# VHH binders against StAR-related lipid transfer protein 6 (STARD6), part 15

Target 1, 220 residues: StAR-related lipid transfer protein 6 (STARD6), of Homo sapiens (Human) (p59095)
Amino acid sequence: MDFKAIAQQTAQEVLGYNRDTSGWKVVKTSKKITVSSKASRKFHGNLYRVEGIIPESPAKLSDFLYQTGDRITWDKSLQVYNMVHRIDSDTFICHTITQSFAVGSISPRDFIDLVYIKRYEGNMNIISSKSVDFPEYPPSSNYIRGYNHPCGFVCSPMEENPAYSKLVMFVQTEMRGKLSPSIIEKTMPSNLVNFILNAKDGIKAHRTPSRRGFHHNSHS
Short names: E, the ipSAE of ESMFold2; O, the ipSAE of OpenDDE; V2, 0.75 times the mean of E and O plus 0.25 times the DockQ between their complexes.

## First folded at step 4 (VHH)

Design q07 (from b15 with S57H Q100T Y101K Y108H; framework vhh_7pa5_2; at its last look DockQ between E and O 0.02; V2 from the best seeds 0.00; counts 0 for: pae O 14.7 > 2, placed apart)
Fold by OpenDDE, look of step 5:
Order: C-alpha cells, then sequence, then structure tokens
Structure q07 (fold): chain B 220 residues (1-220), chain A 123 residues (1-123)
C-alpha cells in the first residue's frame, strides 16, 4: 500500500473540506467553539467541522498536534496513542484507543490511522488522518475497530495576531459496532468541543517550562 | 506573474554530466518547494526530484537517486539539478516546477511549470 499517496490525497481532501463553506449546519456552540456538520460523502454519517481559536502560532500548534509523545497527556478522550510505524518525517501510522464515553454507554474504539502533516504557504498547516489497513495491527476482540475517513486539523494564522491560530478540525468517523447514529450525533459535538478545550489546555501546559526543576530542596 | 525558465540542457554522452538551472520569478521563491519533472518521448511526466523551500530537505526518484542532486540558491531565486552519470534513459525534456506547498514531504502538486530544457544522452 502506498501510504504516502494516501496521505497526500487525504491532506488534499481535508483542504477541500476547509475550502467548502456550503451546507454546514451549526450543531453546537460552546466556549467560543463552533461545531458544524453536514452529511458525509464517504459514509452514512456526518462530517463535522469544529472551529476554535488557539493561543499559539500555527507552526507550534501543528507540531503540538502532530507529535505523538504528549498526546495521551492532554487528550482525555484517549487511552492509547502510539506511533506504530513511521513512514517519513511527516508521515506515520498510529494506533489510537479511545476511552469509554457518554457515561460508559459507548465502548472504547481503536483506530489505525495514517497521519500526515503538510505545510502550506501562508503558515497554514494541515495534519490529516485516515484509517488504513495495517496487517501488523489487526482488529482485536478487546476493542471495536472504528474507521476514520479523511479527518484533519487545519491550523491557520489569525490575521489580527500571528501568535494565535485558527484551528479547524474535520471529523468523519465510523464508530462501528452497535452504536446508533442518533447516539453518535447526540454525543459527538460535545466530544469535539472537549477535544479543542483539551488541546488548548495541553498547549498551554507545553509552553510553561515545567517548573519541576526548581524543587529547591531547602533541606536545611 | 510566476515565471520559470530552465537552462543548461544539451547533448552528452553516456556517463556525462549536466547541470540544469531554473530561474524563478514572480513569487517568494524560498517559500515553496521546487521540483524537477521530466518527460521522455512517448512517456508521461516523471517526477525527478524535490527540494524544500529552505533547501533543508531533498527527495529523489529511485531512477536518479545517487546520480542527481537538486539544490537551490534562494538569494538568486534559482533551482539547480546536477546530473551525473547520465544514461540514455535520462533523455527527456526537463521541467522546473513550483510546488504548491512549502513542505518537502507533501505530494507533488505543482501550480507552475517552465518551458523545459532538453537533455539528450546519446553515444
Amino acid sequence: as target 1 above (220 residues)
Amino acid sequence: QVQLVESGGGMVQPGGSLRLSCAASGFTFSSYAMSWVRRAPGKGPEWVSTISGSGGHTSYADSVKGRFTISRDNAKNTLYLQMNSLKPEDTALYYCAKDTKYDFWSGHSFDYWGQGTQVTVSS
């Protein structure tokens, strides 16, 4: 499988989503985050558009979202986020396992996703993701294997302040299993808002030099 | 207006060397990855090499790897392709192409092409 080609195509699709301003329905607004949706063309479900402002530059924000090492520390929706295969500096395959959500009514899902970061002129960056078949990580009985159609993060500079970014997230996920579409539609917007909030918190924490070092053991 | 003008092509014997140049204008040269693409007679376009905007990253087609070197001078708005150990199979019209992206690893999407410079490798 040509993962690089898939990654590139996925990024292009996400870019397309970002440019498409038609047909979106606002489904939730909370804490200056807007969640919109429209019918996905990829599956019988919704494509979600989530918009928020992050107090960080696009470059740093994109790096933050792309990096795997810290994802589990700030993304509370996840149990596991592991890079399982690196293709190149900008492309890898990850294994993601979600927490149970909706007060335990929704079982954890796992995903095998191809992740790719692409940098554009104007300091816009896109981190795209799409589920792929990866034989080394077959589905397990422990989790319901979900499927991410082209998803991604679009990080763009705010015109008013380059230290801030407009973050647009696109999500179109098949949760699979016995989960009804209605439940997904009902719970997804809140989850998406929480993700953005978690990201905001995470990136702030990342900026703060871990004051951990100055434990002045004033053991006098 | 974006302009790309290739030069440096010619006829060489197998095993010979050529250095191609591409003069770029009409855009912020250093902000874009640049590529070389070639078209052999009767064949479709073939990607040859790409270099990131900063020049820090390069990639090559397997067919030219180890023989060709892509470079750029951002101060001169010029892209280069050093071609060594040329083979008859390298005979093609070589195009300079502007990438739509800054990054090195993104797929080869080009929005502007030069007119090309002919490279002929023949005994």
Scores: ipSAE 0.000, ipTM 0.247, lowest interface PAE 14.7, mean pLDDT 90
Fold by ESMFold2-Fast, scan of step 4:
Structure q07 (fold): chain B 220 residues (1-220), chain A 123 residues (1-123)
Amino acid sequence: as target 1 above (220 residues)
Amino acid sequence: QVQLVESGGGMVQPGGSLRLSCAASGFTFSSYAMSWVRRAPGKGPEWVSTISGSGGHTSYADSVKGRFTISRDNAKNTLYLQMNSLKPEDTALYYCAKDTKYDFWSGHSFDYWGQGTQVTVSS
């Protein structure tokens, strides 16, 4: 298995999603966050596009989203986030376990995802991810193993104010198990809005706390 | 209560060898990938190597491929780095990390639990 080639291909697919302006249906607008969807070409479900403005530079935003140590403190959709293998400085495999959703109607899933950050011209950064087979972490009886088709975050400068970021998130998740497609379609847009709001709150909290007056420069 | 204690550093001549150890406590060691990260004087941290929780998969920075070997003993909660054919460029403080919060753009990691162990390759 060539994980680096898979990671690079996944980043290209996410870049393609970001460049495609056709066929998107707006399904929710809330708190200046827009959620759009179209039919996935990878499974019987949707590709979601979520757009919002983050008052932080693309480099600092992408660093915040890529780092693993604080993920579960701000990402309320997860109960576990572990890096299980690092391939190189910008590529790793993680194991995640979700919270239950929809008042318990969607039980926790686990995922094994290949995560890759890539820098592009114009101060655009893409963090892409895709589920992969990793023999050390086979499916278990404890959780239904979900599958992420190409997903990602596109962090780029806001046109009117390049100190701020335009964040576009792509979600293409197959929850598997026996679920009505309508329960996903009804609940996903609100969950995606909440994800972005939690990320905004998380990066703001991460930026401001100081320990005895010293701030780390990685977020400045 | 998570602790990582590095040891095995020292001074060595170019072409020499050293073996670093990291004693881990306060977490389920076998459930996490472990990494070695180094910081040369006046520079940011550089990722060196990673080993998966079971030890079945390893990866290395291009600068150390073929010279360094990462391994672990899950029964002893210990991570190792065997360093051969050492070069002056390998001079650095070496840290082990449970979850490398590696910031690629900044070249810095800010979540070390260990104090590190100094490796000096000279004369």
Scores: ipSAE 0.100, ipTM 0.583, lowest interface PAE 6.2, mean pLDDT 84
Fold by ESMFold2, look of step 5:
Structure q07 (fold): chain B 220 residues (1-220), chain A 123 residues (1-123)
Amino acid sequence: as target 1 above (220 residues)
Amino acid sequence: QVQLVESGGGMVQPGGSLRLSCAASGFTFSSYAMSWVRRAPGKGPEWVSTISGSGGHTSYADSVKGRFTISRDNAKNTLYLQMNSLKPEDTALYYCAKDTKYDFWSGHSFDYWGQGTQVTVSS
């Protein structure tokens, strides 16, 4: 109902996840990317934490993750990423549709998520999201409507090199449908490593000079 | 090919009103949120207002709340911005923008923005 209040509360929950150092179990380490998990307090399933280093400042990285021009060109987990409404300059609602996972064992889900960016002291930027109800996009027979519990990205500077970011991602996804929890547990860690690798590739491609910086010409 | 054509700009004294229009073609207009974005002299683009595809949800930047009203006519594929109680700070080139997976700051903005219509608020 009050999307801005929900967005602000969700950001506080993600900040809390980032500050909480207890109970995390490492479930995968690959290519300097660490995936950890613990039981979710929101649903029967896991809260995941993914950490990697991105060679980009926190401000630019968070803008890329929040305001990138074509999410599906680099995020290989999605087939659709559409902004369906904007609440204010920092807050919007998106509709996403996932690819199938686990070689077809997990059929595509769709989500309606509230997304919010907030800047914090110490050049830490948080992009938080949570599934919400948006009546113009009700569940359809084409996809199982999933639910993202509080999740998002924390972009903070590396102390020894502030031009580099530590990227921490929290994932808390309720896939719904008739699905074995063990399939999710077997596939999610690798998918999360790939997400970080694909984001790294995307930010590198975003810096390529071709076609960047074009703006519509003004008319009197 | 997406086309967005803004009109209705002009010169207005402080306190005056203008109504901007944006004619849309080349996509299913009613399926997309639409936005107004403005660029003041010497400044980057600033979000002004957004309306959902059905028209059921609207939102405004704090600087224009209570003075501007966004609306759409999906039968005519037209977006509107009614601007009342105009201030010198509202002087800008106003763009109609299709909200999509591309944001208005990216290098793809020329495919999803119109040419703009100038609003000048001056004595």
Scores: ipSAE 0.408, ipTM 0.743, lowest interface PAE 2.9, mean pLDDT 85
ESMFold2 (binder alone), look of step 5: mean pLDDT 83; pTM 0.838

Design q08 (from b15 with A33Y T50A Y101T; framework vhh_7pa5_2)
Fold by ESMFold2-Fast, scan of step 4:
Structure q08 (fold): chain B 220 residues (1-220), chain A 123 residues (1-123)
Amino acid sequence: as target 1 above (220 residues)
Amino acid sequence: QVQLVESGGGMVQPGGSLRLSCAASGFTFSSYYMSWVRRAPGKGPEWVSAISGSGGSTSYADSVKGRFTISRDNAKNTLYLQMNSLKPEDTALYYCAKDQTYDFWSGYSFDYWGQGTQVTVSS
């Protein structure tokens, strides 16, 4: 499997989403975060676009989002985030397990995702991801295996203040199992707002003196 | 007290059709996914088909896609399985099964089963 070619194509597709101004419907606005959606061309569900301003430079923001060590500390949607294979300095495969959603109504999913960071001119950085088949981590009976079609973060300078970042997040996730597009449509916008709020809180903590570490074996 | 009562099984020639029914009581029928699960003699249970509480979403095992249709009538608390183009390998005891959760995203898991209705496909 040519993971590097898949990663590069995924980044190009996310760049395409960011340039596409057509067909977006605003579904939620909260705390200066805007969530929009349109029908996905990849599955029976939605492509979500989430916009917010982060008070940190694009380079620092993208590095914060790409690094893996503190992910579960700030990303409250995840139970597990493990890099299982590194392809090169900007490309890796991770295994994630989500928390339950919708007040426990949506059970945890696991994902195997190819993650790639690409730096563009104009201080724009894209972290893209897509589910891949990785024989060392097949689906198991412990979790329903979800599937991420192209997803990503676009970090670029805020026009009015280039020390700040405009963050655009694209989410295109197949939860699988007993698929219900209506429950996703009702619950996903709030979950995406919370993701951005958690990222803002996480990067603020990263800029202050580091919190003391606390680690447990996640595979016990 | 949850009860599930299947009917509509019988003997049929290959290529024939049967419609199974399941009468449900003792729970809010429209709130739960319902499934059909079958078991041939000497084999483990095989999940066949599922339908959401509203009837808006259906799923099928690859072995029955295009031949079987699951449906429900929430006003009558009844689940159906229309079986067309039956094959000898469809011979099994067919169970109506209630999903244990309201969760639309979990895998199929069952807390109540009916007694089953026998389907036999032979020449």
Scores: ipSAE 0.000, ipTM 0.102, lowest interface PAE 20.1, mean pLDDT 84

## First folded at step 5 (VHH; framework vhh_7pa5_2)

Design p51a (from b15 with S31D G53W W105S; at its last look DockQ between E and O 0.56; V2 from the best seeds 0.00; counts 0 for: pae E 10.5 > 2, grease 24.3 > 24.2)
Fold by OpenDDE, look of step 5:
Structure p51a (fold): chain B 220 residues (1-220), chain A 123 residues (1-123)
Amino acid sequence: as target 1 above (220 residues)
Amino acid sequence: QVQLVESGGGMVQPGGSLRLSCAASGFTFSDYAMSWVRRAPGKGPEWVSTISWSGGSTSYADSVKGRFTISRDNAKNTLYLQMNSLKPEDTALYYCAKDQYYDFSSGYSFDYWGQGTQVTVSS
């Protein structure tokens, strides 16, 4: 499987979603966060569009979102986020396991996703993700294997302040299992808003060097 | 106090065009999705269009798709509705609405509405 080709195609699809401003139903609003949805062309479900503002430059924001090491520290929706295979500097495969959500009514899902970061002119960056077959990580009985159709983060500078970013997130997830579409539709917008909030908090925390108090245990 | 003031309504012939405006004040306009809703005589409110806070997402009722365009200028705290190819059935009082929530069981909910601007399409 040509993962690089798949990654590039996925990025292109996400770019396409970002350029398509029509046909979206706004399903949730909060302060500078809007969640919209429309019928996905990839599966019987919704493509979600989430728009928010992050107080960080696009470059730093995209790096923050792309990095795997700290993802579980700020993304409260996840219990596991591991890079399982590095393809190149901009592309890797990750294993993701979610927490239970919707007050425990939805059991954890795991995903095997191809992740790719692409940098565009105008300081726009896209981090795309799509589920792929990876034989080294077969489905487990412990988790319901979900499937992410082309998803991604689009980071672009705010016109008023380039130190801030507009973050647009696209989500097309097959949760699989016995979940009714109605439950997914009802719960997903709040989850997506929470993601943006978590990202905001996470990136702020990342800037503040943890004053790890060097307790010089002066063993006198 | 939140204020929404619609303007631009009037009487036009079928096939004509109008551009509605909504001046918003009393809140941070750029933080909220905005919508247009209309009420025809003898009918309940009908959702027309919604635009995200950034303008990056727009949606329309099937009845107006391809004819109406929603837009916004956050610097001016103004919402717009360009209406082309107007039909008699578009005759209604048009409202600007703030803070849209969609509930799958109850439909659209809005926090604030303007007083409306009358659009009349007649030969």
Scores: ipSAE 0.295, ipTM 0.691, lowest interface PAE 1.7, mean pLDDT 91
Fold by ESMFold2, look of step 5:
Structure p51a (fold): chain B 220 residues (1-220), chain A 123 residues (1-123)
Amino acid sequence: as target 1 above (220 residues)
Amino acid sequence: QVQLVESGGGMVQPGGSLRLSCAASGFTFSDYAMSWVRRAPGKGPEWVSTISWSGGSTSYADSVKGRFTISRDNAKNTLYLQMNSLKPEDTALYYCAKDQYYDFSSGYSFDYWGQGTQVTVSS
């Protein structure tokens, strides 16, 4: 399986979503965060676009979102976030397990996702993801295996203040299992606002001495 | 102090056009989604349109879709509403709204609004 080729293709798809200005319907605004949606071309469901301003540089924000060590301490939507296979410095496979959602109506899912970071001119950094087949982590009976279609984060500088970032997040999740589409449409926008708020809180807390020794510089 | 000042209203015949403007001050305009809301005589407030902070996403009430276009200029701190093919039922006081909460399950509310600009469509 050529994970690097898949990662590069996925980054191009996310870049395409970021360039696409047509057909987005605003479905929620709150606290400087805007959630928009349109029908997915990948599955029966929605592609979501989330926009927010983060008071952190694009380089630091993208590194914060890419690193795995503190993810579950700030991302209240997850029980588990583990890097299970590293392909190179910019590419890894992770296993995630979600919390329940929609007041318990959506039971936890797990995902096996390829994650890739790419840096562009103008200090724009894209973290892109897509679910992949990884035989070492087959679906288990403990969780419904979901599927993330191309998704990710676009971190770019604010024009007036390059120390601040414009964050655009794309979410294209096939939850699988027996779910009413209306439950997803009812609850997803609020959950996406909360994700951005929790990321803001997490990056502020990261100002304390950061945790060390996860998988990068252990014993060296 | 947040200030929103609407302008560009007036009297037009059915089928006519108007362009509304909203000048924003007292906050970082490019950080917020912005909306137009209208209030017709004897009616409650009606959401008209919303635009994301970047301008990359827009949404319209069914009653105005295809006839009205929302836009923004973040460098000039200005929100616009181009109104074409105006009908007598578009007669209303039009407000510019900041940080409007709109959710399909909960309805909408406002953080701040302007004083409004009157649009009157009559033969």
Scores: ipSAE 0.006, ipTM 0.334, lowest interface PAE 10.5, mean pLDDT 84
ESMFold2 (binder alone), look of step 5: mean pLDDT 80; pTM 0.803

Design p55a (from b15 with S31D A33W T50G W105T; at its last look DockQ between E and O 0.01; V2 from the best seeds 0.00; counts 0 for: pae O 11.1 > 2, grease 25.8 > 24.2, placed apart)
Fold by ESMFold2, look of step 5:
Structure p55a (fold): chain B 220 residues (1-220), chain A 123 residues (1-123)
Amino acid sequence: as target 1 above (220 residues)
Amino acid sequence: QVQLVESGGGMVQPGGSLRLSCAASGFTFSDYWMSWVRRAPGKGPEWVSGISGSGGSTSYADSVKGRFTISRDNAKNTLYLQMNSLKPEDTALYYCAKDQYYDFTSGYSFDYWGQGTQVTVSS
């Protein structure tokens, strides 16, 4: 399996979703956050698009979204977010475990996702993901192994204020197990609004002067 | 403060071997992925190898697979790189790094580089 080729193809699919303006149905707007959906071409379910404005530059927003130690402190949808294998400087495999959702109706899922990071013209950063088979992490009885079809984040500067980012997230998750589609449709839009709100709160907490104490050494 | 001190570099003939060490302090070493990164003359940094905090998972750039072995001793807070079958193309300044996923500002996935240790492979 050529993970780098899969990663590059996945990034192209996410870029395509971001450029595609047709067929989206708005399913929720709240606090200037818009959730849209359309039928997935990958599985019997929906492709979701959620967008909002984050008061942070695209580069810093992208770093924040994938900082290992911080992700689960602000992303209330996750129990675990770990890199389990590095393929290249911009390509790695993560193991993700979700919280229960829908008032316990959806038990935790785990995912093994190939993650790829690419910068495009205009300071647009795309972090794309897709579930892959990784034999070192086979499915276990502890969790239902879900499957993420091409998905990810698009971080781009706002034209009106480039110190702010437009964050677009594409979600195309096959939860597996015995679930009715209606429970997902009832709960996903609110969960996606909450993701954006929790990211905003996390970035604000990250800026608190001494909370995290991050340091980067210069190269000699 | 985080400190990383590399050692074990030197001059070696093609086909030779070296073992690099990196002494780490100022953070909980066993909690973090660690990487080796190299910088050849006139080139940008190149990721070489990485190892999980526990040491249970390792990964390698294609250019070094089968020749280099990364390891760590968490009791001694030390990262190692065993380099065998060295080639002139391996000539570089080698850095020990506390690994992250990706740093969009630098275009690389590293926190806290040391001073590096020079490896020179020539006949």
Scores: ipSAE 0.011, ipTM 0.473, lowest interface PAE 9.1, mean pLDDT 83
Fold by OpenDDE, look of step 5:
Structure p55a (fold): chain B 220 residues (1-220), chain A 123 residues (1-123)
Amino acid sequence: as target 1 above (220 residues)
Amino acid sequence: QVQLVESGGGMVQPGGSLRLSCAASGFTFSDYWMSWVRRAPGKGPEWVSGISGSGGSTSYADSVKGRFTISRDNAKNTLYLQMNSLKPEDTALYYCAKDQYYDFTSGYSFDYWGQGTQVTVSS
């Protein structure tokens, strides 16, 4: 499987979604975050568009979202986020395991996703993701294997302040299992809002050197 | 039934300005993103600009960025496109669109658009 080709294609699709401004229904607005949805053409479900403003430059924001090391520290929706295979500097495969959602009504899912960061002119960056087959990480009975169709983050500078970013997130996920579409539709918008809020908090925390005082326990 | 009716087109000189309007009916206007699309003679449709249901988010094609401004009045169910610094290349039939789809291979597909309003930029 040509993962690079898939990654590039996925990025283009996300770019397309970002440019697609029609047919979106606003389903939730909270804390200056807007969640819209439309019927996915990839599966029997929804494509979600989430928009918010992040007080960070697009470059730093995109790097923050792309990096794997600290993802579980700020993304409360996840219990595991591991890079399982590095393809190149801009592309890797990750294993993701979610927490339970909707107060435990939605069981954890795991995903194997191809992640790719692409930088565009005008300081726009896209982090795209799509589920891929990776034989080294087969489905387990411990988790319900979900499937992410083309998803991604679009980070663009705000015209008024380049130190701020417009963040647009696209989510197109098959949760699979016995979960009804209606439950997904009902719960997903809040989860998406929370994700953006978590990201905002996370990136803020990343800037502030944790003055965790090196208590030099000089046990002398 | 969804209806979109564009107006405000005309002929202007290069550097001139026009304001397009689109009257929408047959759906909850404020719930949906709206777009302007244009088609020049002999060319395929080109996405120009889009705006979220609330009007809080806007997007522009690179070709019109900085010159065009999309807006909406949800109380009037009307979409607008302010076009400044018009160029001959902007000559096209301009459509209001409720639905569009982007395909990686085929590009943009548009559903639910009006009859269009003609914009001609010429000296």
Scores: ipSAE 0.005, ipTM 0.247, lowest interface PAE 11.1, mean pLDDT 89
ESMFold2 (binder alone), look of step 5: mean pLDDT 81; pTM 0.816

## First folded at step 6 (VHH; framework vhh_7pa5_2)

Design s1 (from p51a with S59N Y101E F104W; at its last look DockQ between E and O 0.72; V2 from the best seeds 0.00; counts 0 for: pae E 4.6 > 2)
Fold by OpenDDE, look of step 6:
Structure s1 (fold): chain B 220 residues (1-220), chain A 123 residues (1-123)
Amino acid sequence: as target 1 above (220 residues)
Amino acid sequence: QVQLVESGGGMVQPGGSLRLSCAASGFTFSDYAMSWVRRAPGKGPEWVSTISWSGGSTNYADSVKGRFTISRDNAKNTLYLQMNSLKPEDTALYYCAKDQEYDWSSGYSFDYWGQGTQVTVSS
């Protein structure tokens, strides 16, 4: 399987979503975050568009979102986020396991996703993600294997302040299992808002260098 | 200080069209979702439409869907409402609203709105 080709294609699809401004229905606005949706063309469900402003440059924001090591520290929706295979500097496969949602009514889902960061002109970066078949990580009985159709983050600069970023997130996830579409539709917008809020908090925390001041007490 | 100034209202016959504008100042316009709300005589405020900060997403009340179009120009700090096929029932004071929040359980809320522009649809 040509993962690089898949990654590039996925990025293009996300770019397409970002350029498509038609047919989006606002379903939730909260704390300066807007969640919209339209029918997905990939599956019987919704493609979600989430818009927010992040107080960080696009480059730093995209790096923050791309990095695997810190994801579990700020993304409260996840219990596992592991890179399982590095393809190149900009592309990897990750294993993700969600927390239980809705007070345990929704069991954790796991995903095998191909993640790719692409940098565009104008300081726009896209981190795309799509579920792939990775034989080394087959579905287990412990978790319901979900499926992410082309998803991603689009980070672009604010015109007036390059230290800030416009973040647009696209999500179209098959949760699979016995979940009713209605439950997903009802709960997803809030979850998406919370993700953005967590990202905001996370990136702020990441900026604070733990100045452990090595006070060299030179006892002279 | 946040200022929202609506304009473009007037009197039109049924089936007519109007375009409302809202000039925004005192905040970073492009960072906020914007909405139109209206208040008919003797009635409470009614949400009409919302547009995301980017303009990429919109929403409409069922009563105006297909007839009204919300848009924005972030470079001009201006919100618009194109109203077509106007009906007498559309008669109301129309307000521009900043940072409209919507929850399916609680409805819409916003922190600032303008003074409004009067739209009257009458034969």
Scores: ipSAE 0.217, ipTM 0.637, lowest interface PAE 1.8, mean pLDDT 90
Fold by ESMFold2, look of step 6:
Structure s1 (fold): chain B 220 residues (1-220), chain A 123 residues (1-123)
Amino acid sequence: as target 1 above (220 residues)
Amino acid sequence: QVQLVESGGGMVQPGGSLRLSCAASGFTFSDYAMSWVRRAPGKGPEWVSTISWSGGSTNYADSVKGRFTISRDNAKNTLYLQMNSLKPEDTALYYCAKDQEYDWSSGYSFDYWGQGTQVTVSS
């Protein structure tokens, strides 16, 4: 399987989503975060676009989102985030396990995703992902194996204040299993707002040099 | 600090058109999704339309779909509502709004709005 070629193609698909101005409908606005959606061309479900402003430069924001060791300390949607295979400095495969959500109506899923970071013109950094087959990590009976279609983060500078980033996130998740599509449509927008809020909180904590280690080592 | 000033209202006959404007100041306009809200005589506020901060996404109340178009000019800090095929039921005081909470499944709550511009549709 040529993972690097897949990663580069996935980045091009995310760049295409970022340039696409047609058919997006706002489905949630909260706390300066906007969630929009349209029908996915990859599966029967939605492609989501999430927009927010992060008070951090694009380079620092993309580094924060790309690194694996701190992910679970701020991403409250996950139980597990493990890099299971590194391809090169910009490309790895991760195994993730989600929390339950929709008031327990959606049980945890696991994912095997290829993750890739690339810099583009206009000081824009993209982290792109999609699920891949990785035979060393087959589906298990403990979790429903979900599938992420092309998705990711687009970090670009705020022109009037380049210490701030415009963050656009694309989410295209096929939950699999026996689920009502309406449960996903009802709950996903709030989960996506919370993702951005949690990332903002995490990047604030990151500015304190010892904060990340402390958050993992202490619980009541 | 935050100021929203609506204009462009007036009297029109059924089937007519108006374009409303909202001049924004006291905040970074391009950071916020913006909405139009209206209050008809004897009724509470009704959400009309929302546009994302980039202008790339919109949504409309069912009662105005296909007739109204929301737009924005971030360089001029101005929000617009193009209103076509106006009906007597569109008679209301129209406000632009900032910092709305919206969820497609549970609706809107309205935090900040201007003084409004009156639209009256009658023959």
Scores: ipSAE 0.066, ipTM 0.566, lowest interface PAE 4.6, mean pLDDT 86
ESMFold2 (binder alone), look of step 6: mean pLDDT 80; pTM 0.797

